# VH-VL binders against o60147, part 397

Target 1, 175 residues: o60147
Amino acid sequence: MLEKNKYLYIFRHIQTNQVLLSQGNVLKKTALFQLPYPLQKPVAPNGMRPAKLRKDHWVPLLKVEFPNESMFQSVFMQLLNYRKYRSVQPLTSDLLKLPIPVRRRKIMRQEVPNTIADLADILNKEKFPENSVRLQLSDKSDSEYADWPPSVQIDSEEIKLSRGFREKTTVDEAR
Key: E = the ipSAE of ESMFold2; O = the ipSAE of OpenDDE; V2 = 0.75 times the mean of E and O plus 0.25 times the DockQ between their complexes.

## First folded at step 20 (VH-VL)

Design vp2 (framework fv_patecibart; at its last look DockQ between E and O 0.68; V2 from the best seeds 0.76)
Fold by ESMFold2, look of step 20:
Structure vp2 (fold): chain C 175 residues (1-175), chain A 122 residues (1-122), chain B 107 residues (1-107)
Amino acid sequence: as target 1 above (175 residues)
Amino acid sequence: QVTLKESGPTLVKPTQTLTLTCTFSGFSLSKYGVGVAWIRQPPGKALEWLAHIYWDDDKRYYPALKNRLTITKDTSKNQVVLTMTNMDPVDTATYYCARLRYYDSSGYFDYWGQGTLVTVSS
Amino acid sequence: EIVLTQSPDFQSVTPKEKVTITCRASQSIGYYIHWYQQKPDQYPKLLIKYASRTFSGVPSRFSGSGSGTDFTLTINSLEAEDAATYYCQQYDSLPLTFGQGTKVEIK
């Protein structure tokens, strides 16, 4: 019997602060397609898509448990759409006046807060029952990036896992 | 529940300094992602942004008024204070404070106070 | 300074009909535009952020569209409680600016 997916996992890159969304606690290689297309390089510095998935570079940011798979699927798709909508927009005129290294640092520092804000915006618009969505963070202070609806119960325990502590099986070793 | 409330004098004379206090609750201005702004609206006219202050004490002012405006915060009291010097009858307006939500290197005003009408006359 | 020009300044509309309000920016501002509703004697309330994203609690009859310099707020089927003045606001660059407003009344 296959497990129905009702968990959203979000990972952060330890260097670039890029964010990946996952249906499981282990990232698949195809998750990299969520990131911008590479500019003719196998390694993507400063927010471009890396050539390969290095699981030791991605750490847990948060986990969400939904009441059922339908709610998970709706929120997951909306999060991807929010990110795509943001990613195709021009940068602000004020941001473009900054030196490129400064500009890139400011953009990278916002990806985590922006993603958390997107999640909260989606949950605030959905008609989920009170306390029906359980949120667990690796750092509980990250909940302050957004206002959360009554449907969200923030877990008192932080995620204790760190970089790639997951046990592996033969099916999990695919690259 | 986020709330903001403006307080201060409702009548000032020309040349006097106006001091307005925004007292807020339901969020902290010491944490990432929020600011407080002052926005005014002359009777029957459009909204005009005056100044804002962010969680990291970054401050911005409307350029034509920057020599007359000072914005400060007191995070322990959940207050933001605007002072505006050399008041003139053209400054007669309803003054709002509003929460500025930072997102994608930009921002918008998601919660507003009720506003306070400030009349400048002899 | 970016000037936002709204059109029309005023419209009187029969209930249940469609309202269209435009906002034109003096330069390209991406999607960095937001819409507010201000009912008589009330403070403004956020309706739409980032051109097309509705704020929590906003009825589905409200929608926003556009990019670059031309933006539209649409009320698909006007209700009596929608009588208000509507403002667009940009934060592509400082200073933050608002449009002059569009007043919508019920016929």
Scores: ipSAE 0.787, ipTM 0.886, lowest interface PAE 0.8, mean pLDDT 87
Fold by OpenDDE, look of step 20:
Structure vp2 (fold): chain C 175 residues (1-175), chain A 122 residues (1-122), chain B 107 residues (1-107)
Amino acid sequence: as target 1 above (175 residues)
Amino acid sequence: QVTLKESGPTLVKPTQTLTLTCTFSGFSLSKYGVGVAWIRQPPGKALEWLAHIYWDDDKRYYPALKNRLTITKDTSKNQVVLTMTNMDPVDTATYYCARLRYYDSSGYFDYWGQGTLVTVSS
Amino acid sequence: EIVLTQSPDFQSVTPKEKVTITCRASQSIGYYIHWYQQKPDQYPKLLIKYASRTFSGVPSRFSGSGSGTDFTLTINSLEAEDAATYYCQQYDSLPLTFGQGTKVEIK
């Protein structure tokens, strides 16, 4: 139980390329609250936040192992803040000039690289000890979306998980 | 480590064509969200964006100079080439190439070459 | 094109003092503005991206803020090595444009 507390998993939606952050490899229902409200700029059709978490729709993007839970919490919160801030900003004028379907496609493509870049930015700012953070990617090439600080050791082995996990909650038990 | 370096003639006569090459390392111009841009700076003046090329070979040019500019890439050689036709003394400037980070929304230039001064004179 | 107007054009500042540079966009550009530092006879270096995000390796004394049309680059405590010209740059729309620059000199 304590071991999972130092692990950050980032999941990607297989259709919308939305990104969810998770403490540990089990997605919680509450993770959906990370997604923008329907009135915000959309990545997914008819709103960004689905009503229910479908773990089979989420695949792991990357796994980060931190030295301790405190470091995890710090990075986790910062990631949420970066994403939130970005989500409330207007689209660029260039994007607004594009037809809606084209715009949506471009928006959908940017979430993964933006998240990875956010992570790298945060880690660069935190100045953790050298090789103290272990990064594992589902696609090794995704590491190229950012420059990583010396604190990050990129694992050559790709993540073995094929899908996200849904945490069983009391609500789920009541079903 | 990301590096970029400009190369080409430092002296060009009016009406001639300038060809500059940006040779880079530490990244690939085949990865999504990566580009290379050319920016120039006349002596004592501000920076001026000229053109950039994306990983997918999409190209953008400064409109006022579009008819004079051509940007191309050779991913295998990690090179981007800028050609500018009909050079004029007013085009005298330090020319920089820089890496562009772009994820279908906005972009910035995170790494720059040292620049090469190009003087246009008869 | 979007015009970026920096203010002031020139500052002469005593070391350890706070420096504030403003960049105003001719139209709202969200947070899609970046700041660069160019020291004499050097190439520009990225300082701040997306209005407030410090680039890797940039000292903590540098910060950025703003949204919409008004943006600010702040040097909390000026050091001698900070003598340079600073440029804002927007990527809200093409063509990409830079401010005219703000030259900061040390008294």
Scores: ipSAE 0.774, ipTM 0.900, lowest interface PAE 0.7, mean pLDDT 91
ESMFold2 (binder alone), look of step 20: mean pLDDT 94; pTM 0.957

Design vp3 (framework fv_patecibart; at its last look DockQ between E and O 0.53; V2 from the best seeds 0.70)
Fold by ESMFold2, look of step 20:
Structure vp3 (fold): chain C 175 residues (1-175), chain A 122 residues (1-122), chain B 107 residues (1-107)
Amino acid sequence: as target 1 above (175 residues)
Amino acid sequence: QVTLKESGPTLVKPTQTLTLTCTFSGFSLSKYGVGVAWIRQPPGKALEWLAHIYWDDDKRYYPALKNRLTITKDTSKNQVVLTMTNMDPVDTATYYCARLRYYDSAGYFDYWGQGTLVTVSS
Amino acid sequence: EIVLTQSPDFQSVTPKEKVTITCRASQSIGYYIHWYQQKPDQYPKLLIKYASRSFSGVPSRFSGSGSGTDFTLTINSLEAEDAATYYCQQYDSLPLTFGQGTKVEIK
């Protein structure tokens, strides 16, 4: 079933570890615009944008339920702004010493912990009521990437992994 | 809660080898983007980074002290050990272990142990 | 290795006044500077990461700014509990280095 407007849904790429933010459990093609263009020069810290959205390459990372849509929109926009701010920063001198393919892989691999830390930073600065924000992870150990405010309640149940939304069709044969 | 605690001798003689153990809880050193570092502070002086070890067992040492330092980890015990050879009175300092957060090839120390004063005297 | 030079070495400041501490890097380090507070007889505590991002639980009176070689830590309205030594730290490149510290006292 489709996610409601008060949900933030975050996806991870199974190979590159890049991250996409979504209002629902199904990614739209336009989500790719959250990633920078394919880099023509090595100065940008973030990874590359894939040519097309391969829904079988994106799995759930986490889901956040907010008390209402207004709070969701505020956090969603701030999270996008954090990602854009990071994407325009110069790379470290040590990172620039690496071969370009290695450098890109390191940058992309860091998107998961960076996005989780950014989310927690936003939630720590917002004054939400205690236990009003429900966080559900595909891997509960990913909560270790950040310190969560009292407003966040981490669900004990993990999200089941899915490469895409597909209805299972059962075929019964008469014998 | 994240905690780190330094343990080891508080008094060593010149030329002896110092072995310090950092025991931590509230996080795992096997998680991507995590490290543990040793930083020292001579009395009344600035902080000096010595070494750190990453989640993937990659190790970094302050170059001038590289030949005197060894850092290792035991992930099952949640421990990181620093060995520093040929101690000298100038090495008298408070030794801290700290959690290194590393997400963009750069890092910061978000949680520190209380420190242990190591005095080197003849 | 990158040398971080803080200024001033020492400040004695009237409560509620603004405190400004600078950190100058010997070469460009982007925004890869972090700030720590060390109160007397305590271990250092993280205040600001990546030049301007406050760490969790840090009072809003603390802010950071700068990029390249010049960085600033600001305490907007000094409180008695802010008497401490403040350090900048870079991890743009190894070896990892700290500034020499700036001691802030209440006048």
Scores: ipSAE 0.679, ipTM 0.839, lowest interface PAE 1.3, mean pLDDT 86
Fold by OpenDDE, look of step 20:
Structure vp3 (fold): chain C 175 residues (1-175), chain A 122 residues (1-122), chain B 107 residues (1-107)
Amino acid sequence: as target 1 above (175 residues)
Amino acid sequence: QVTLKESGPTLVKPTQTLTLTCTFSGFSLSKYGVGVAWIRQPPGKALEWLAHIYWDDDKRYYPALKNRLTITKDTSKNQVVLTMTNMDPVDTATYYCARLRYYDSAGYFDYWGQGTLVTVSS
Amino acid sequence: EIVLTQSPDFQSVTPKEKVTITCRASQSIGYYIHWYQQKPDQYPKLLIKYASRSFSGVPSRFSGSGSGTDFTLTINSLEAEDAATYYCQQYDSLPLTFGQGTKVEIK
């Protein structure tokens, strides 16, 4: 569907708070490759990439509508790059001083805010036309994780799960 | 639009307590990833971090000055207050408040106030 | 505390020339370093965050690079308005610390 090509969906894992990016509301199994390898900086317990996509483990975090696919692609790739870059950097010394369980919890808390912050940062750099980008969040308060440029119009209505974002996941894995 | 402004006395006598207030707008100290810091700069010298307070009211102080510093926030008023006791002429500096953006377990100061020169003199 | 040492302390540069400022950390700090510009009688302004990410509104002639202990701020083609003191700052470990500053003057 051509309509989905200009839509960025970001999903959050309900347990690990890991984040997946999607073009359109259908989460593909290949999205799992966005998650760090075990040897990289962990963003979740064990920093492990699930072997299979479980659609019921993911909920929509936000939806972004771009003016066109080109703008979407640009932002999408930049988001991946930001995440990749961050994943290969060492943890701060202060974080490393913390016990592993505490550190893990802190890391898990950061992924969603970091992703949102990345998005805002990218959009600030792109200098898109005013109100040309529509942002809808599952939780409106998540918009506070970053400052948004004039190009972004935040929708007053939150994403509803009833819209079938999770049901649109392409892969059903046995539990 | 983010703005910060320092206010307080510009002249303090030795041994007195300095109280500075940072009044800000364009953001709140209620969400993850936001803080306010105090940084000072003696005339002609480098910048020195003093303290900062996070959204969750967690506070950090420069160790050498920790016993003299207190930082507090009033989220409802969008204010952060720094108190520094037992002021000395060596504490003469321009005092800045700045917004701390916490990202990836680290932070930076993306917006600063104009600063206020505090002179400690008899 | 982590000590940041900038080099050089002072540069006098002709407009349009390339300026390079180095910041060395006393220990590895990953990419948790930021650069600030402070013009005379002004407050510091953020230029680069996390070693290489430009802050909003910063001209493209400014760039940052490095990881670990050695970091570089580059001004590609110096403008007259770039006369200022530049500071690196780390957030790898508390207390937060700044470099001693590098003053850039225009010839």
Scores: ipSAE 0.830, ipTM 0.910, lowest interface PAE 0.6, mean pLDDT 92
ESMFold2 (binder alone), look of step 20: mean pLDDT 93; pTM 0.947

Design vp4 (framework fv_patecibart; at its last look DockQ between E and O 0.60; V2 from the best seeds 0.73)
Fold by OpenDDE, look of step 20:
Structure vp4 (fold): chain C 175 residues (1-175), chain A 122 residues (1-122), chain B 107 residues (1-107)
Amino acid sequence: as target 1 above (175 residues)
Amino acid sequence: QVTLKESGPTLVKPTQTLTLTCTFSGFSLSKYGVGVAWIRQPPGKALEWLAHIYWDDDKRYYPALKNRLTITKDTSKNQVVLTMTNMDPVDTATYYCARLRYYDSSGHFDYWGQGTLVTVSS
Amino acid sequence: EIVLTQSPDFQSVTPKEKVTITCRASQSIGYYIHWYQQKPDQYPKLLIKYASRSFSGVPSRFSGSGSGTDFTLTINSLEAEDAATYYCQQYDSLPLTFGQGTKVEIK
């Protein structure tokens, strides 16, 4: 339990590309509260908060290991704040000019890179010790969404967590 | 480490075509949300956005200059090329290329080249 | 196009004093404003992105605020090295536009 306290997992929804933050490798149902209410700015089509957590709808995006829980909590809260801030801002005028379906698709595409960029920005601001933060990605190419500070060490190995919060099996790796 | 560098002629005669090349490193134009832009600055004047190209080869131009501008990329060479036709002394400026971060909503220029002064004169 | 108007155009400030630069947009642009610093004979450098987010390596004395049409770049305690021209830039809509710049000199 103690080890889980310093691990940030970020998950994405397989359909909506919504992003959830988790302390540990298992999403809690309370994580759904990170998603906007129906009356708020949607971050995905229907931007609706699901009534229930469907484990099989979420896949890991990245894993971050912090030196301690305090650092984790700081980054975690900042990530939530960054996301919240964006959610209350208006869409760009150019985006608003687009048909709703096109707009929604574009919004869906930006949640993952925005979150990754947020993480990098926060870590840049925090000025953690060099190589003190370990980053693993489900897709290594996702690291390119941001410039990472010296505090971040990007692992050559990808996350071993799979869909449904399961450890990757040989079958999963082949997919 | 991200770097960009502009190259091309520093002197162009009126009516001639300017061709500038931006050579960059530390990133790829194949990744979603990445672009390269050209911005110019006449001596003692403000910055002016000219054009940018996205990872997916989509292009945007300053409307008033659209008919004179062409932007292209060669991802394999990490180069972006800007051509501007019918140059005029008024086009004398330092020309910068910069990396654009764009995620289908807004964008910013996080890294810039040193710029190259282009003088248009007879 | 969206017009960004900075104020003032020029100011001479004593070191350690607070500097405030404003940027007003001709229309609401949310938080899609960025600030750049350009020192003499140098290329512009990103300072603040999306109104209030500091870029990597930017000293903490720099901060940004605002939303909608009115934005502010603040230098909490001016250093000699901060002598430069500062530009706001919007990406709410194309074409991308910059403010006219604010030149900050050291007294």
Scores: ipSAE 0.797, ipTM 0.911, lowest interface PAE 0.7, mean pLDDT 92
Fold by ESMFold2, look of step 20:
Structure vp4 (fold): chain C 175 residues (1-175), chain A 122 residues (1-122), chain B 107 residues (1-107)
Amino acid sequence: as target 1 above (175 residues)
Amino acid sequence: QVTLKESGPTLVKPTQTLTLTCTFSGFSLSKYGVGVAWIRQPPGKALEWLAHIYWDDDKRYYPALKNRLTITKDTSKNQVVLTMTNMDPVDTATYYCARLRYYDSSGHFDYWGQGTLVTVSS
Amino acid sequence: EIVLTQSPDFQSVTPKEKVTITCRASQSIGYYIHWYQQKPDQYPKLLIKYASRSFSGVPSRFSGSGSGTDFTLTINSLEAEDAATYYCQQYDSLPLTFGQGTKVEIK
């Protein structure tokens, strides 16, 4: 049987540049649990979890199309593991010397490029067929945060929707 | 795909100034998260980081040598230049340029040039 | 300046046996440590980044572990081509520093 395509969706917060991963084109409220708990000590990774999911605060960053569920699950689980591992590490000693507001800003500025680097690192280690994985970005220049393997085809079209990945379909209109 | 190559003199007399050029291809130094570093290795000894320059022209130098070092880039030529003044025989080493990948407020060297041996001798 | 002390300085190991190289930092450096392989007359090559993450193309027999001050590089089953000097490197704090190296050869 022909396996249908599977999508990974990645969102960015409009103010903090925090990143959320999703299996669906609309964020579920439970996605907020991907963000680490509030900082308890200066050494722990700084991650502020909003009290509630404001869907109008989360915009598309990128989506990845996989030819089947197995490839999607492999990459999605590894991405979650990379993110978790990074988010719980102590900050560098040089970062800890900075005033807290400066430190917070530097950490938040890196979440998008770090996430994109993680995705690329995972895809570079996987032995996927050439051009089997389609990557589409909201800002195509964001592909420059990493080196991409031959398995990745970067879509020339940017994502057009400003508040989500959902595109209007005739099926949805009929329902 | 990604390559770096060091060029410059291989013999320098004490007190002279060494100028080394790193010419690279397969990446742009204008890209966020990318830098180029100079690292040297005296014969039979460990690696020593000297300096690096980032995509945004942020420059870092080994503190004890910063008065002797200057690092600059020319993004349009894909080149990074290291100048080291007042050379001494102790500076005899193989000099490498390497690509620095910035990630999580830290960095590592994922691609290296072949290195060039610089001998400082009278 | 953070000092990285590797142990041992030298190992002669029978093929197919396990090699363990340690790197101890003079202060806590989180996971901000990377491992390189340098074969004779060659430039260093990245093996492991951020303590445990393999670089692309690195054989699965190479692995890294540790956090804080104590880190290990492991070669589960030594191959002939693994004869080299191995270096750890930190970027928790400037200046960037390398360990003194561990030379591994085939017995």
Scores: ipSAE 0.764, ipTM 0.873, lowest interface PAE 0.8, mean pLDDT 87
ESMFold2 (binder alone), look of step 20: mean pLDDT 94; pTM 0.957

Design vp5 (framework fv_patecibart; at its last look DockQ between E and O 0.61; V2 from the best seeds 0.70)
Fold by ESMFold2, look of step 20:
Structure vp5 (fold): chain C 175 residues (1-175), chain A 122 residues (1-122), chain B 107 residues (1-107)
Amino acid sequence: as target 1 above (175 residues)
Amino acid sequence: QVTLKESGPTLVKPTQTLTLTCTFSGFSLSKYGVGVAWIRQPPGKALEWLAHIYWDDDKRYYPALKNRLTITKDTSKNQVVLTMTNMDPVDTATYYCARLRYYDSSGYFDYWGQGTLVTVSS
Amino acid sequence: EIVLTQSPDFQSVTPKEKVTITCRASQSIGYYIHWYQQKPDQYPKLLIKYASRSISGVPSRFSGSGSGTDFTLTINSLEAEDAATYYCQQYDSLPLTFGQGTKVEIK
């Protein structure tokens, strides 16, 4: 009865807009290791790792359904690599002119659009069959951060779940 | 399909004001991630960035030309307009508009118009 | 203002041979450099972004490398259609600047 994982789940932090990738519909605390260590000039621009995973602070950003686990694994690893590569680069000279709190907020604010752009870049290069990859967003306007290949079907329905990717119960909907 | 096209006069006299319009399709300037830039290329010479405008109406100009340049957008018409005052024969160049894709606090030009040659002469 | 100095200004290369074009920045610019190809009488086309990231639809013979101040565009087996002028462009700091260009011709 084993089903291979073929879903990518992406969460955003409600305050900082930091991003976490997950292969499950609930974040594990080890997901925090995706965030780089505390900020160090110029090597760690996305650097703040919270001490503790607060599951109520992480909301769905998007979900991707792949045709198979192999494709999921490839894209998941590439996304992690894109993030790590970006996070260890020196900051731009113009960013370094800003006070550290302002600079940090600007960097964190970009994590959502940068992650979505990375996903689209990977999918554009993979040459998957038309409509073979289903993308569902919590806010469909976030699809505008990138140009999508024909392989991607953007679901017309937004994610309705407000905490994690689990379905709401009738209690949540009824009152 | 993303396209950009430059339009405007091809001949101007010294001291006149040049107005160029970039008309684009296949993307919008209404949300985060894109801008439109003007870049020129004098005959046989390198590319020179002049100005760009972002989705949030933030505008940037080449400093030495800032007093001569104005960039504006009309998102309802999918247009970006560059105005350059006090034209001089050294400003003779092909003028391009290009989409600026914003990523990681930086940007690159992923789609370009065909360019329009503007000649400045008596 | 960041000056990008390309080298060489011109090279004539036998088909199927490797082409190497360098771009040197007047200060460290991280990986915030992009490469463009401009064929005769055409507008520029993006080849490489962020020093080494490939562009969908660009032949795999094009690659980029470097960080800091020294960057390289490589064409590992030159084809006839690659005869063009190549430009690097930085957006580490405003104003945005381009290199002076490197013209590559078939020998």
Scores: ipSAE 0.772, ipTM 0.882, lowest interface PAE 0.9, mean pLDDT 87
Fold by OpenDDE, look of step 20:
Structure vp5 (fold): chain C 175 residues (1-175), chain A 122 residues (1-122), chain B 107 residues (1-107)
Amino acid sequence: as target 1 above (175 residues)
Amino acid sequence: QVTLKESGPTLVKPTQTLTLTCTFSGFSLSKYGVGVAWIRQPPGKALEWLAHIYWDDDKRYYPALKNRLTITKDTSKNQVVLTMTNMDPVDTATYYCARLRYYDSSGYFDYWGQGTLVTVSS
Amino acid sequence: EIVLTQSPDFQSVTPKEKVTITCRASQSIGYYIHWYQQKPDQYPKLLIKYASRSISGVPSRFSGSGSGTDFTLTINSLEAEDAATYYCQQYDSLPLTFGQGTKVEIK
């Protein structure tokens, strides 16, 4: 339980490329609150928050191991804030000029790299000790979406999780 | 470590074609969201975006100069080349290449070359 | 094209004073504006991205704010090394455009 507290998992939806942050390797229902309401800026087709969490629709994007839970919490909250900030900003004029289907496709391609870039930006700000943060990616090439500070050690091995959960656990009923 | 360096002639005669090469390292133009741009700055003047090329070989040009500009990339050599035809003294400027970060929405130039001064004179 | 107008064009400031540079866009551009610092005889360096996001290696005295059409670059306490010309740049739409620049000199 305590070990999970220092691990950030980022999942992506296999169809929409939406991104969810997780403390530990098990997605909770509450993670869905990270997604915009239908009335908000869409980050994926339909821009809808699913009514139910389908864990099997989510695959791990990356795993980050922090030295402690405090550092995890700080980065986690900042990531949410960065995402929220983007969600309330208008789309670029160039995107708005595009047909909706094309626009949606472009938006779908943004979420993963934006999240990775956010993470790097946050870690750059935090100035954690050198090699104190361990980063594993499902796709090693995804590390190229950002410049990483010396605090980040990128593992050569890819994460092995295949879906939005590793273990069966009690899921929070809060919604 | 990301680096960019401009190379090419520093003196061009009017009506001639300028060819500049940007050689970069520390990144690849094969990854989504990466581009290279050319930006120039006349002496004592503001910056002016000229063109950029994306990882997927898509290209954008400043409209007023579009007919004079050609941008190409050689990913294997980590080079981007800009050609500008029919040079005029008004085109005298320091020419910079810069890395573009772009994820299908907006972009910024996070790394720049030192620039190369190109003088157009008879 | 989107026109970015900076204000003022020139500032002479005493060290340790606060410096404020404004960039106004001819149309709303959300937060899709970036700031660059160019010291004399040097290449421009990215200072702030997306109106307010900090860049690694940039001193904390630099900050950005704004949305829509009005943006501000702030130097909380001017250092001698901050003498430079500052440019805003938008990527809301092509063509990409820069402001005319604001030259900051040390008094």
Scores: ipSAE 0.696, ipTM 0.884, lowest interface PAE 0.8, mean pLDDT 91
ESMFold2 (binder alone), look of step 20: mean pLDDT 94; pTM 0.957

